# VHH binders against EARP-interacting protein 1 (eipr-1): the designs that were tried, part 3

Target 1, 362 residues: EARP-interacting protein 1 (eipr-1), of Caenorhabditis elegans (q9u1q0)
Amino acid sequence: MSECLMFGMDCEARCMTSMTADEENICFLVGTNNIKNDKNQVNKLFMDPEASRLMSKTFRHPAGEVRAIAAHPTKSTILATCTADFSSLGGTHSITIWNIEEDKRTLETVSRLPTEQVMSCLEWEPNSMKCAAMTPFRPEIQLLNMENGPEIVQNLKIPLENEEDEMFSATWSPHHDGNMLGVTGGRTAWCIDCRTDNEYLKIRDAHIHRTISMDFNPNLQHVIATCGDDGYVRIWDTRSTSSALTSLHPHAHWVWSVRFHPVHDQLLLTGGSDASVVLSCAQSVSSEQQIEFRDDEEEEEDDDLVEKLQDGQLERIDEHEDSVYACAWSSADPWTFASLSYDGRMIVSNVSRKHKYALMQL
Key: E = the ipSAE of ESMFold2; O = the ipSAE of OpenDDE; V2 = 0.75 times the mean of E and O plus 0.25 times the DockQ between their complexes.

## First folded at step 1 (VHH)

Design g14 (framework vhh_gefurulimab)
Fold by ESMFold2-Fast, scan of step 1:
Structure g14 (fold): chain B 362 residues (1-362), chain A 123 residues (1-123)
Amino acid sequence: as target 1 above (362 residues)
Amino acid sequence: EVQLVESGGGLVKPGGSLRLSCAASGSTFSSYAAAWFRQAPGKEREFVSAISWSGRTTYADSVKGRFTISRDNAKNSLYLQMNSLRAEDTAVYYCAATTVTYEVSTPSRYDYWGQGTLVTVSS
């Protein structure tokens, strides 16, 4: 198995993101859910490029629990959090933009928007200054101007089948110039057109009771993945949603996170309530075909050393001890990913050599 | 503040039924989401079921179809109807309440806890 590096926090954590603005250094941000409001932190986890060691810097988060975290796409010193402060009954909630003061090990408030509900999702649109924010309690996605904000500029309504259904996730499409969001709630996955506040697409019964997360294929604009409480990951063609293109069953319990590899769309990273992280292959529905690997073999007949990718599980990481709520691919190294379990354990892992060679067409 | 007191636990045979009750005192219970958790000997506290302010329910996979959570806000009470009980259901059952409806399966989200009531399923 590939080498895994572990970092443990002394409290619970649920949100993690890659620092995409740093293209040279493997770097992740993790926010804590410490029951003691004044003890909450944002931890910056990064690899020492020379020593292959996981390093950390801790920043006090003075606004209570970190319920969502988003790194600025181009400015490595800026992040935003959705926060819950339970020092008063009913709580005090906000979306705050922070400047990272590395020398002081502090987060300095740039601007703050109080919110009526706890926000559970916050994602920066790639290459822009707007964010999408979502609470599980309302069928609405708030679009925020982050340059002069946070400031609500648009409220997108989600047409839930049942008003009591919970909202689970919102993520930006990489293919629509900031004009499309993928949203999950209840059993349904949507693609919402931000220009018209209209449903572009919906998949009603993607999973048994909860469609928990989704992700867009980085290469094929019509392909998405969903994951749910049935332990499945399903890959869909948005042009024909009556049936999934393929179904994979990587987990024994709820799947909290599904992430396409940012370049190699045959790879899917998932984390579940079974305390596992699974790297899966969806070769049959990827932009790359088995024929491309064959061409790179130049008709070599060494069948004993050449392993072709098949749909299904490639690797399983069982080093977590609690539900794995967050997974992220590194922006600096295409073969590195991170996973976070609720007990505060973060694991940084690599795709194994044999899979890398197959994907590099060796 | 709210204080929670569980009742209804006892010894039952496999396949039997029990109804647990949780009485809330202090704050108005209708303002809270509420849940049942259980802890078997030598194990960590695990989620059983939760009910929101609006009556929306969620269940752990191990109890779906067998257990039903309900509430009566006029009586400040939470209930768990347990049917088709198994030996694996043997645990101390805890009532919990929170102002937060996100991450309702996580014990640390709950501000108020009862003392627990023992349920033993034995042949």
Scores: ipSAE 0.000, ipTM 0.124, lowest interface PAE 23.8, mean pLDDT 82

Design g2 (framework vhh_gefurulimab)
Fold by ESMFold2-Fast, scan of step 1:
Structure g2 (fold): chain B 362 residues (1-362), chain A 122 residues (1-122)
Amino acid sequence: as target 1 above (362 residues)
Amino acid sequence: EVQLVESGGGLVKPGGSLRLSCAASGFTFSSYAAAWFRQAPGKEREFVSAISRSGSTTYADSVKGRFTISRDNAKNSLYLQMNSLRAEDTAVYYCAAKSGYLDFEASQYDYWGQGTLVTVSS
C-alpha cells in the first residue's frame, strides 16, 4: 500500500533532482526536453503542507532543452543546468547557473559557460565547492568552480576499454571530502581520486554491456551499488571486486538509476526501462545490524527474484508508462521519494508504513 | 627482463610476525602500482593489500590493523609487514605490479612473482 501522487508534463523530461537545500518542504526540480526549443521549462514540484497535494510552479528555461539539472546544496534559490539550445544551426550548448525568481516565475542568469558538447550529467559536490560535468561523447569529467564560474578547473581523463563506448554517469562520494568521484561508462565503474589523475579503482564487466549508474553507500565508505542493462543491481566492496557482495534483479530491462537511501542503507531505489520503480532491501550487506528488517512474506512476493531471504523486492510501482530515467530521495522527509519517466510523468511515493516501522524497531 | 622476486616467507606460530619483501628488476618500479595477493590451497587468489605510485595504501578487511604495505623506490622493493598472524593467514603470498591505476582484481596485474609460502602453525 504505497501512497503515490502523480504530476504530468506535456513534453518529454529526463532530469530531476531533489532540492537538497530545502529541508522543510518536500520539493523536486524537473527539466524538460521539449522539441519546441522556446517551450522548455524547469518545474518545481512540491507538497502542499496543508492538503497533502503535489503542487507545481513553472519557470521558463530560456536556454533550450534541459539535459542535466543540479540544485545548490545550501542555497535553495540557486540551480545549474546543462542545456541543448537548437535555435541556431548546429546548436549552442552551455552550463548555466540560475537564480530562481519566485515572484516573477523566471530563471535569471547568474553566469554561463558555453560548451562544445551537450553535457548530460551535472552534480554538485556535497560541500558546495565544485560541480562535476560529463558528456556521453568524451571519456572525461570536467570539474567546475561554481563560485566565480562556471569555470573548468580540472579535466579527469577516463580510460575507456573501447573508445567508442559511451559515458553514462558521474556522482560524488559522500565519504572523501569532495575528493572521490564515481563514474560509469561502457561496462565499467570507476572510483576516481580527484587529487591524482592516475589512481582509481575500476570494476570491469560490472554488467553485460552497459554499467549505467552507480551510488555510494552513505554509511559504509567501501560499499557501492551499480546498475546496468542486464536489469541487475550489484553491491560491491571496493576492496574486493572479483565478485559482488550481492546481486539483485529488480528490473526486466535496463536500470537507469540506483540510489541508496541517505540514512537506511538497506534500502535501494531503482528505475528502469521496464517503466517500473522498485524499492529493494539489501539487509545482508547493510551497516544497520542492530535493526532487524522484518516483513510479512505474504505481502512481499518475490517469486521472480533469485535473491536470498534477507534481500529482495519490497515495493514495485507500475504507474509509469515510459522508461524511468531518474529517481531521487527527498531531503525534507526521509520516507518520500520521486521518480521521473521520459514521457514527463513524475510520481512522488512513500515507503510503506510496514517497512518504515520494521526499520525503526530495535 | 621484467622480474618480481618474493622473499621472507616461512613457518611462524600464531601471534608471530613476518616481513615479506619483493625485489623488482628490469623496469622502473616507481612508475608502477604494486600489490600483495595470497592463495590458500583449494581457494581463489585473494587480495591482501595494494600501494599506488604516490604511496596511497589499501587493505583487505581481514588484514587491516595487522598488516602494513610499504615501498622503497630507491631499492625497487615492495614490503609487507605481517603482525599478529593467524592460522587463516596461511597461504602462498604473491607480489604483483601493474602500470597505471590501483586495482583490486588479480587479472588486472601485468607482472607477478613466483610466490612465497607463509605457514602459521604451532
Scores: ipSAE 0.000, ipTM 0.158, lowest interface PAE 18.0, mean pLDDT 83

Design g3 (framework vhh_gefurulimab; at its last look DockQ between E and O 0.02; V2 from the best seeds 0.00; counts 0 for: pae E 25.3 > 2, placed apart)
Fold by OpenDDE, look of step 2:
Structure g3 (fold): chain B 362 residues (1-362), chain A 123 residues (1-123)
Amino acid sequence: as target 1 above (362 residues)
Amino acid sequence: EVQLVESGGGLVKPGGSLRLSCAASGRTFSNYAAAWFRQAPGKEREFVSAISSSGRTTYADSVKGRFTISRDNAKNSLYLQMNSLRAEDTAVYYCAAGDEFWGSTSPQEYDYWGQGTLVTVSS
């Protein structure tokens, strides 16, 4: 079993992101969504390199609940949140950029964009000052320029199949120079070219009920993964979407998040409402060919026998006690990942040595 | 950057009660975990109680059920209500603050310390 480090917040939380700007330290940002507005906070969780322990720095979030959180791609001191403040009648919502004052232990408001509705998704494009923001209640994605404060520059209309359908996620493609967005809503997954507002891809009924999340294969431009209410992760070839390339069933309930490993695209991380985190292998549809380690019959119990990775579940984390809303790979260490459950529990885990070695063909 | 000043120590009889206070400097005390430690003469500093920035409390087994840690962020203050005091509770009590860590019961996990306040439990 992979070593797991745990940190428990006293507040509910649904959003987490890796601090991509920090390539040296394993670091994650978590936002809380407590009913009590004044108790909400952003936590910077990081691995102490000397003690191999998980530490947390807490910052009060004065703008109410954190509904989404995004890290600046190059500045480790900047973050953005989607906020919900219910201190006033009807509540106020915003997208806010913050400066992290670590010495003062405060978040300072840099700029704020009021929004009519609560945003539940905020994704910063890794190579630019663009963000995608989404609310479940409108069939649109807002593209924002974050350079001089949050500014809406484009509204992408999403052609939901039904009026009652909700939006669930937006994710940037790593392959299209920041111009391709993956979107899920209702039972459908889309790839949208932001330059033309045209649908590049549509996968109707990707899942039996809701299609909740999607991600792009980092190595293969034509491969995406989706997850949904049916407990499945499906991997698709965007060139032919009549059927999935493969289907995995890592969860017994809703899958809230799916993330490809940033380097080894045969690995997928998922979190679900069954309170589990699963590391799955999809080697058969990956860019990496696993050399069939011929079971040479030699009985030498060498503990070092790299087991052939097969499609399916590799590892499962069951230490969460509530729905896992978020999972993320570390930007600093490709073998480390984090998960966040609703009850505010964060778990940082490592890919097992066994699987690591198998992947590295060592 | 955080300064801590303990108060409320004194002489008390066994079975008595005492309330310790810790005043923190600055406006950001609410962002820190806080704790009480104590050190008896000739003994190592030991964990008494901690409270997270969100109000989660932890107690040493020796004080569980007798001591209560609390904080008032508006007043930048930490408190320790000590009931049913025993002779073995005699020590200098220190207030500490630091980053949050799950199960933070070690002194090394706290960055800021007060000068301490003496609690003497004697008949």
Scores: ipSAE 0.025, ipTM 0.401, lowest interface PAE 4.7, mean pLDDT 91
Fold by ESMFold2, look of step 2:
Structure g3 (fold): chain B 362 residues (1-362), chain A 123 residues (1-123)
Amino acid sequence: as target 1 above (362 residues)
Amino acid sequence: EVQLVESGGGLVKPGGSLRLSCAASGRTFSNYAAAWFRQAPGKEREFVSAISSSGRTTYADSVKGRFTISRDNAKNSLYLQMNSLRAEDTAVYYCAAGDEFWGSTSPQEYDYWGQGTLVTVSS
């Protein structure tokens, strides 16, 4: 049912983001992991709406591998990457802000912050010049001011249960004016208030060994989703963290990415090491499920036109042949999403018409 | 932002020597790779020599053994000692700086450029 458009790169890639500043065009950025440092690229992938065709522009990334990528929230010509350049002994790493020069097909350096370790996460807060950066080997989140180049302004310490555990991800909450991060590491997910030292909410043992990613429900400020190495996606109420609201098992292997739909919060997009992308429904814990009729007359079900969605798997995209490390919803079209596998295959997909119509009840 | 200013160009007879200098201002020069490029009239800009932030050097085959690149990070300066000059070395020489790259010979990999200094080798 799902329609897919594919684009193949000629090298490995593991990071992707939507062009958040471009609300008119379906557009994604993908960074490469080529062992030849001078061959690394950022690919801009976009739709031609008249031809229904996926198009690409390749931009040279002269600072080695792209280990994380973040789009500027309001300027579609600015992006940031976490770079790993192994051309010198011990490697040279940075967080670099780039200007996209489309005519020259290159990235121009705007500003660069050298780092001692490769940063694996870079998340730009969507309404500010705040950015979060993280390496898997330190239980810390570096908060950056990006206004005049990347500048570390705060270091959030994360209380990992075991010092040997890795950090995996960070994502900004849409509900707290840019002041709350969701963070995953070891078996735990945290919600961290950046305004206060060491204040956090935590969900212990969210997954068997690794809680790899998380996301915030866009409509319910106390609801989050987590994913991990057990193939599960779990949905939590942060006010009652002893057990999940529901658990979904969409993958046979590690789940690398989980994303709520930006509007219809019953939908969850996941990608995993089983080379699949799954669109799941958690209707029972969504904002739509919590609405009841207030009419004094007897309630009548008015669902003759469209069948309501049920909890569980809605769609599965099996066109990848390698681990799917990144998934993203489009910033320009709420029914379009993209997925990226390590072998450099990118797939742009649409929610099937059956499920789209079920969600657009009149 | 880094600004680069070359100096030391001029007229030299074949077989002579010349030392080019490049003064850097702005951001810390020591964090960047630096290079010399040259452009003869009607030709594309070509690589001459590069030096990494850690001091590793690379030379074009046409200048290896005759030219020596060096840097002084305390003075934010880059140098090119040119010996045994030939007529084909006549060009405008440019100082460039950019992200750390080992062995990069492409002008597109350098973010900052000087104005150039003319070297003329003739009898």
Scores: ipSAE 0.000, ipTM 0.091, lowest interface PAE 25.3, mean pLDDT 84
Fold by ESMFold2-Fast, scan of step 1:
Structure g3 (fold): chain B 362 residues (1-362), chain A 123 residues (1-123)
Amino acid sequence: as target 1 above (362 residues)
Amino acid sequence: EVQLVESGGGLVKPGGSLRLSCAASGRTFSNYAAAWFRQAPGKEREFVSAISSSGRTTYADSVKGRFTISRDNAKNSLYLQMNSLRAEDTAVYYCAAGDEFWGSTSPQEYDYWGQGTLVTVSS
């Protein structure tokens, strides 16, 4: 079994991110959803290098519920949140940039942008330093300049198939210098060119009723994964979207999160409403399939010694007791990942040694 | 591998019309951007027109209103309808296709190129 380290929070939580700016320490940030406005927190969860255990630091979040969280790409002391604040009748919503005050265990406001709708997605693009913000209630993505506080620089319109469809996710492409977003809503996944209004490609009916999340292959710029309410993960070539390259069925219920490994695109991490986390292999559609090795001298000698990965489930983690809404790979250790369930349980896990070895040998 | 083959070039008098075709083999044009570029003798390769995977079109100012780019995904073909031709339109016309769904005016953004077809506008 894979070693799993668990941390329980006393309240509900839906948003988690890796602290990308910290490349030395395994560290994750989790925001809470406590309806008691003054009791919401950002928790910093990190590995003790001497004790092989999860440590936590709790910071008061003074602006209500944390609906989305993003870590600054290069500054480990800065984060941004999307908030829902109950201190006024009808609620107050905002996007806020915070400084982490370690000694006081507080978040200090750097800059704040009030929003008309609650934002449920906030993604920081590491090269352009722009953020994409999205509400589930409107078919629009707001692009924000974060350098001098959050300011809206562009609104992107999403052409929904049905006006009643909900928006689910927005994710930056790692291949397009901050000029492409992947977006999901209704049953559709879109790739949107941020330089133009109304330029996109779409994958209609990617899942039965809801296409909930997506991610870009880190090595192949035309390959994406989508996940949905049918329990499937489908991998697509954006150049030919009439059929998926492959379909995997890791969950018995809605899949909330799908994440490629940041280097080994054979590996996909998913979390579902069946309270499981699944590590899946998509070997047949990975970048390894673009490289054919012919070595006639060693063809038969190594055949029995090389473990070959096959498409399908590699590992299943059943330590959660509620819907797993968020999954993230560590920026400090390529084999470590975290998962968050709605009951406030966070689990940090490692890829099994046998799978690491197979990938390193490929 | 994608191969592009142009056809439809030739000699035409000023004010005339030509329709260029580009046939693709190896891949479909459904989710790719495609473009036409031209090169006159002694000049740099010049952008003419682009069409995105969604059908959005872009034209160089010199051809806007006279040329129309279109695609037929079922036939894996790209077209350039050229009307009101001028002596300045004389060039080798190149079909180009990229791996991205958006069009570009920059030739370095296209991965696949045809051999070119000569268009001569002369009396």
Scores: ipSAE 0.375, ipTM 0.729, lowest interface PAE 3.6, mean pLDDT 87
ESMFold2 (binder alone), look of step 2: mean pLDDT 83; pTM 0.852

Design g4 (framework vhh_gefurulimab)
Fold by ESMFold2-Fast, scan of step 1:
Parts: sequence; C-alpha cells; structure tokens
Structure g4 (fold): chain B 362 residues (1-362), chain A 121 residues (1-121)
Amino acid sequence: as target 1 above (362 residues)
Amino acid sequence: EVQLVESGGGLVKPGGSLRLSCAASGLTFSRYAAAWFRQAPGKEREFVSAITWSGSTTYADSVKGRFTISRDNAKNSLYLQMNSLRAEDTAVYYCAAGEFDLYESSTYDYWGQGTLVTVSS
C-alpha cells in the first residue's frame, strides 16, 4: 500500500459502507454505536480531490445506535439504517430510510419500520429497490420493499444445523438477478434461492466453529469466499463443495469480513479480531487463472507476469488497535478501500503500485 | 424467542454482599457477550460489568475490585457477585446479552426486566 489515511471517531463504530451511487468521489458512510443514545451519528468520509485528503461531514442520527447501514445503489442522498434506540428501557428497534440533509447536517426520516429484533445486517440489492435484513437470533432473512417501504415482502427461512446457532451474514449474489442470497450461520454457508424459498447450496463445516461472512466472486458465478473464527479464508466452487479450492490464513484470530475486489477477483480484502487488515491474492482460483506457457511462446512477457502473481498475502495493515469489523472497496476508485475497527478508527488505503501494475497486465 | 430473567435482588445493609443471577432461554451465554447494567432512581442507565464470549471481563471504575461477573455455561446463567455494597449501588440491575464480543451497551440486543437492589441501613 502506498498510503493510509486515518480518521478517528470519539466513540465505537461497527458498520460501514461505500456510497455506491457516487462513482466519481471516493466516499464511505460510517454509523456509530454510542451508549449515549442522542450522540449517535452517521459520518460521511470523502476524498477532497484538490487536496488529496480525507474529509468528513457529520450527520446527527436521531434514532439511536446504528447497527447496520446501507447506501442506496443509485441515489447518493438516500441511505437506510438498522437501529437500536436505548432512550427507553429495553430499547426499541427499527429499519429507517433517511434523506441526507446537507444544509442541516441531519438525516430526515423518509420511512420507518419498527422491528421485533435488532437487525445486524442490511444490504441493498444492486439491481432493484429491495433490501435483505437479518438478525443473529432468528434463522430468517427478511426481504424488504424499499421503494414504498421499508415493507416486509418475504421471509426466507434458514435451515440451521443446531437451533442455537447464530446467524452471522447475508449478502446478495451479483449473478442471479436479485434471486439469490448468500447467508452464513453457525459453521455453515448457504446460497438461498429467493424465488422458491429453498436452499440452493449448503457448505457445512466451512470453518471450525463459526462461518462469519462470505462474498461472491464478481466474475465467476460458481465461486464464493467464506471466512471464519479459525482465521482462514476459503474459496469454494459451489458445484463441488466437498473441499475448498484453496485456503488462505490471513489472520491469527476471527475474520469478520471478506470482500472480493469488485472487478479483480484475484484480490480479497479481510479484517480480523487481530486488529489487522489483509489484502490477499487468490490468483490460482481467479477468472484470470494462471496459464503455463511453452518455452518458445511469449515467455519473456507472459511468463514473467504470471510468476509475479502468487497466492497469499500481498499487504498487511497493522494501523488498527481493535477488531476490524468492516471492510469496503471504493466504488469510485478501483484501487481504494476502507476498513473500520470497533474503537472508531477508519483507515482508507490504496493497493500498492506494484500490485496494480501486475493485475492490469492480465 | 430470547428471554433473560434476573433474580437475587433485595434489601441489604452497607458493607453486605449480594449475588445476582440471570437465566437465559433462547440463547446460550457461551456464544454471547453478556453484561450487567444498572439504573438508579432519576438517573440514566449505567454500565456495571461485561463478559465476552471468550471469557474476558471488564468493569466500571465505581465497582472494580468489589463486583465480579461470571457465567456458568452448563447452567446457561450469568452472575454478578456484589461485595462491599454501598448506598450508591442502589439501583435496578439489568442483565443484557449481545451477539458480538464487544464490551459496550450498544452491542446488547436482549435485556431482562431488571431486579431491584437496595442498599440501606
């Protein structure tokens, strides 16, 4: 990595997302978990192109703690949060759609849905106006109409192996026109078909005790990554799940987040409880699979390039001082990513020039 | 459905001891961060102590050295041993559980109804 820019919040934070609707400006949204209910915020962190500096705008979040945050895929002024409001005994829970009010530095309520449970995951489907919401304590994913909502339109049941197992993550497949969700819970990763409410795929025992997160390869529809409490990232072919295609060990403790690069599926970004962020290469299982060339055919250029891209750790960021719960790639710059640790430290980083060069040659 | 039920509250003399219990149904404490919070009459909710899924503990400065948080995974119960009690410890005590290994109240999704502790002569 050529540079790291740091931004510190004075309170705990766990959820972060890229503002995908803004393809020109590097921009991330971070929600806070301040125990003083009325002090919670959404911070908009963005790059000043003239100053090459990380800037912030703070918006008051009037509904308490931000447990999950999702940016509207096409409208840069709209976001949604899952909230826990502790202004009253026992707390209250909701999913709220907000309009960003730049002038007032506040979020204005567009629509709100009270929920029976705190939702810890909220992801906007890129090709539609619906979200998936999940709580760790029910084996169920709620699908929400966000156009005139939030409004629950479907409940997907997840067949947990043990009824005491927790749900950890839910994310949309980019390959199934909004009809497939990747879900993790207990030791298992699922692909759930939203049309039939049926399990399409199950990978049992993906990790030793907990399969914490997963992501879909953006180019190969049958390839997924999982991460877990064993410190591993495993890449799977969904057509043959008896063994992983490859296993990487980027962290010494729980891996909370795993994200493929949105274009270059050789790159995986992870964050862990060891307070590190790791950029890993999975070249051998990427869409640009390594090719062995004959001695008399193009060996000077292609063979040298192929040998430079090897599976394993490319970069490690040790600038966090607490568990790294969230990682996100920028939608505006393909080589920029952000990471968030629980203590409220956000770091914006770039893929180093040598790695960019190697990837661009493929 | 997740439920947390506190017990063990009551009237105790200054310098006395009391043990609070919290029984869980619908979740197992071995997989959750769990905590005790208290709210004195006319005051805001205050953090008392927490234990993570890994067994790490943290305490508010006002109770450190006097209170001990523990759990019994086989009984699916959380405990708060309170020693050298003071009048200032008078409050309703709440059991809380959250899915994450974080110590802060913001991470706790499930709360009990509370149990009253009164420290007076």
Scores: ipSAE 0.000, ipTM 0.109, lowest interface PAE 22.0, mean pLDDT 82

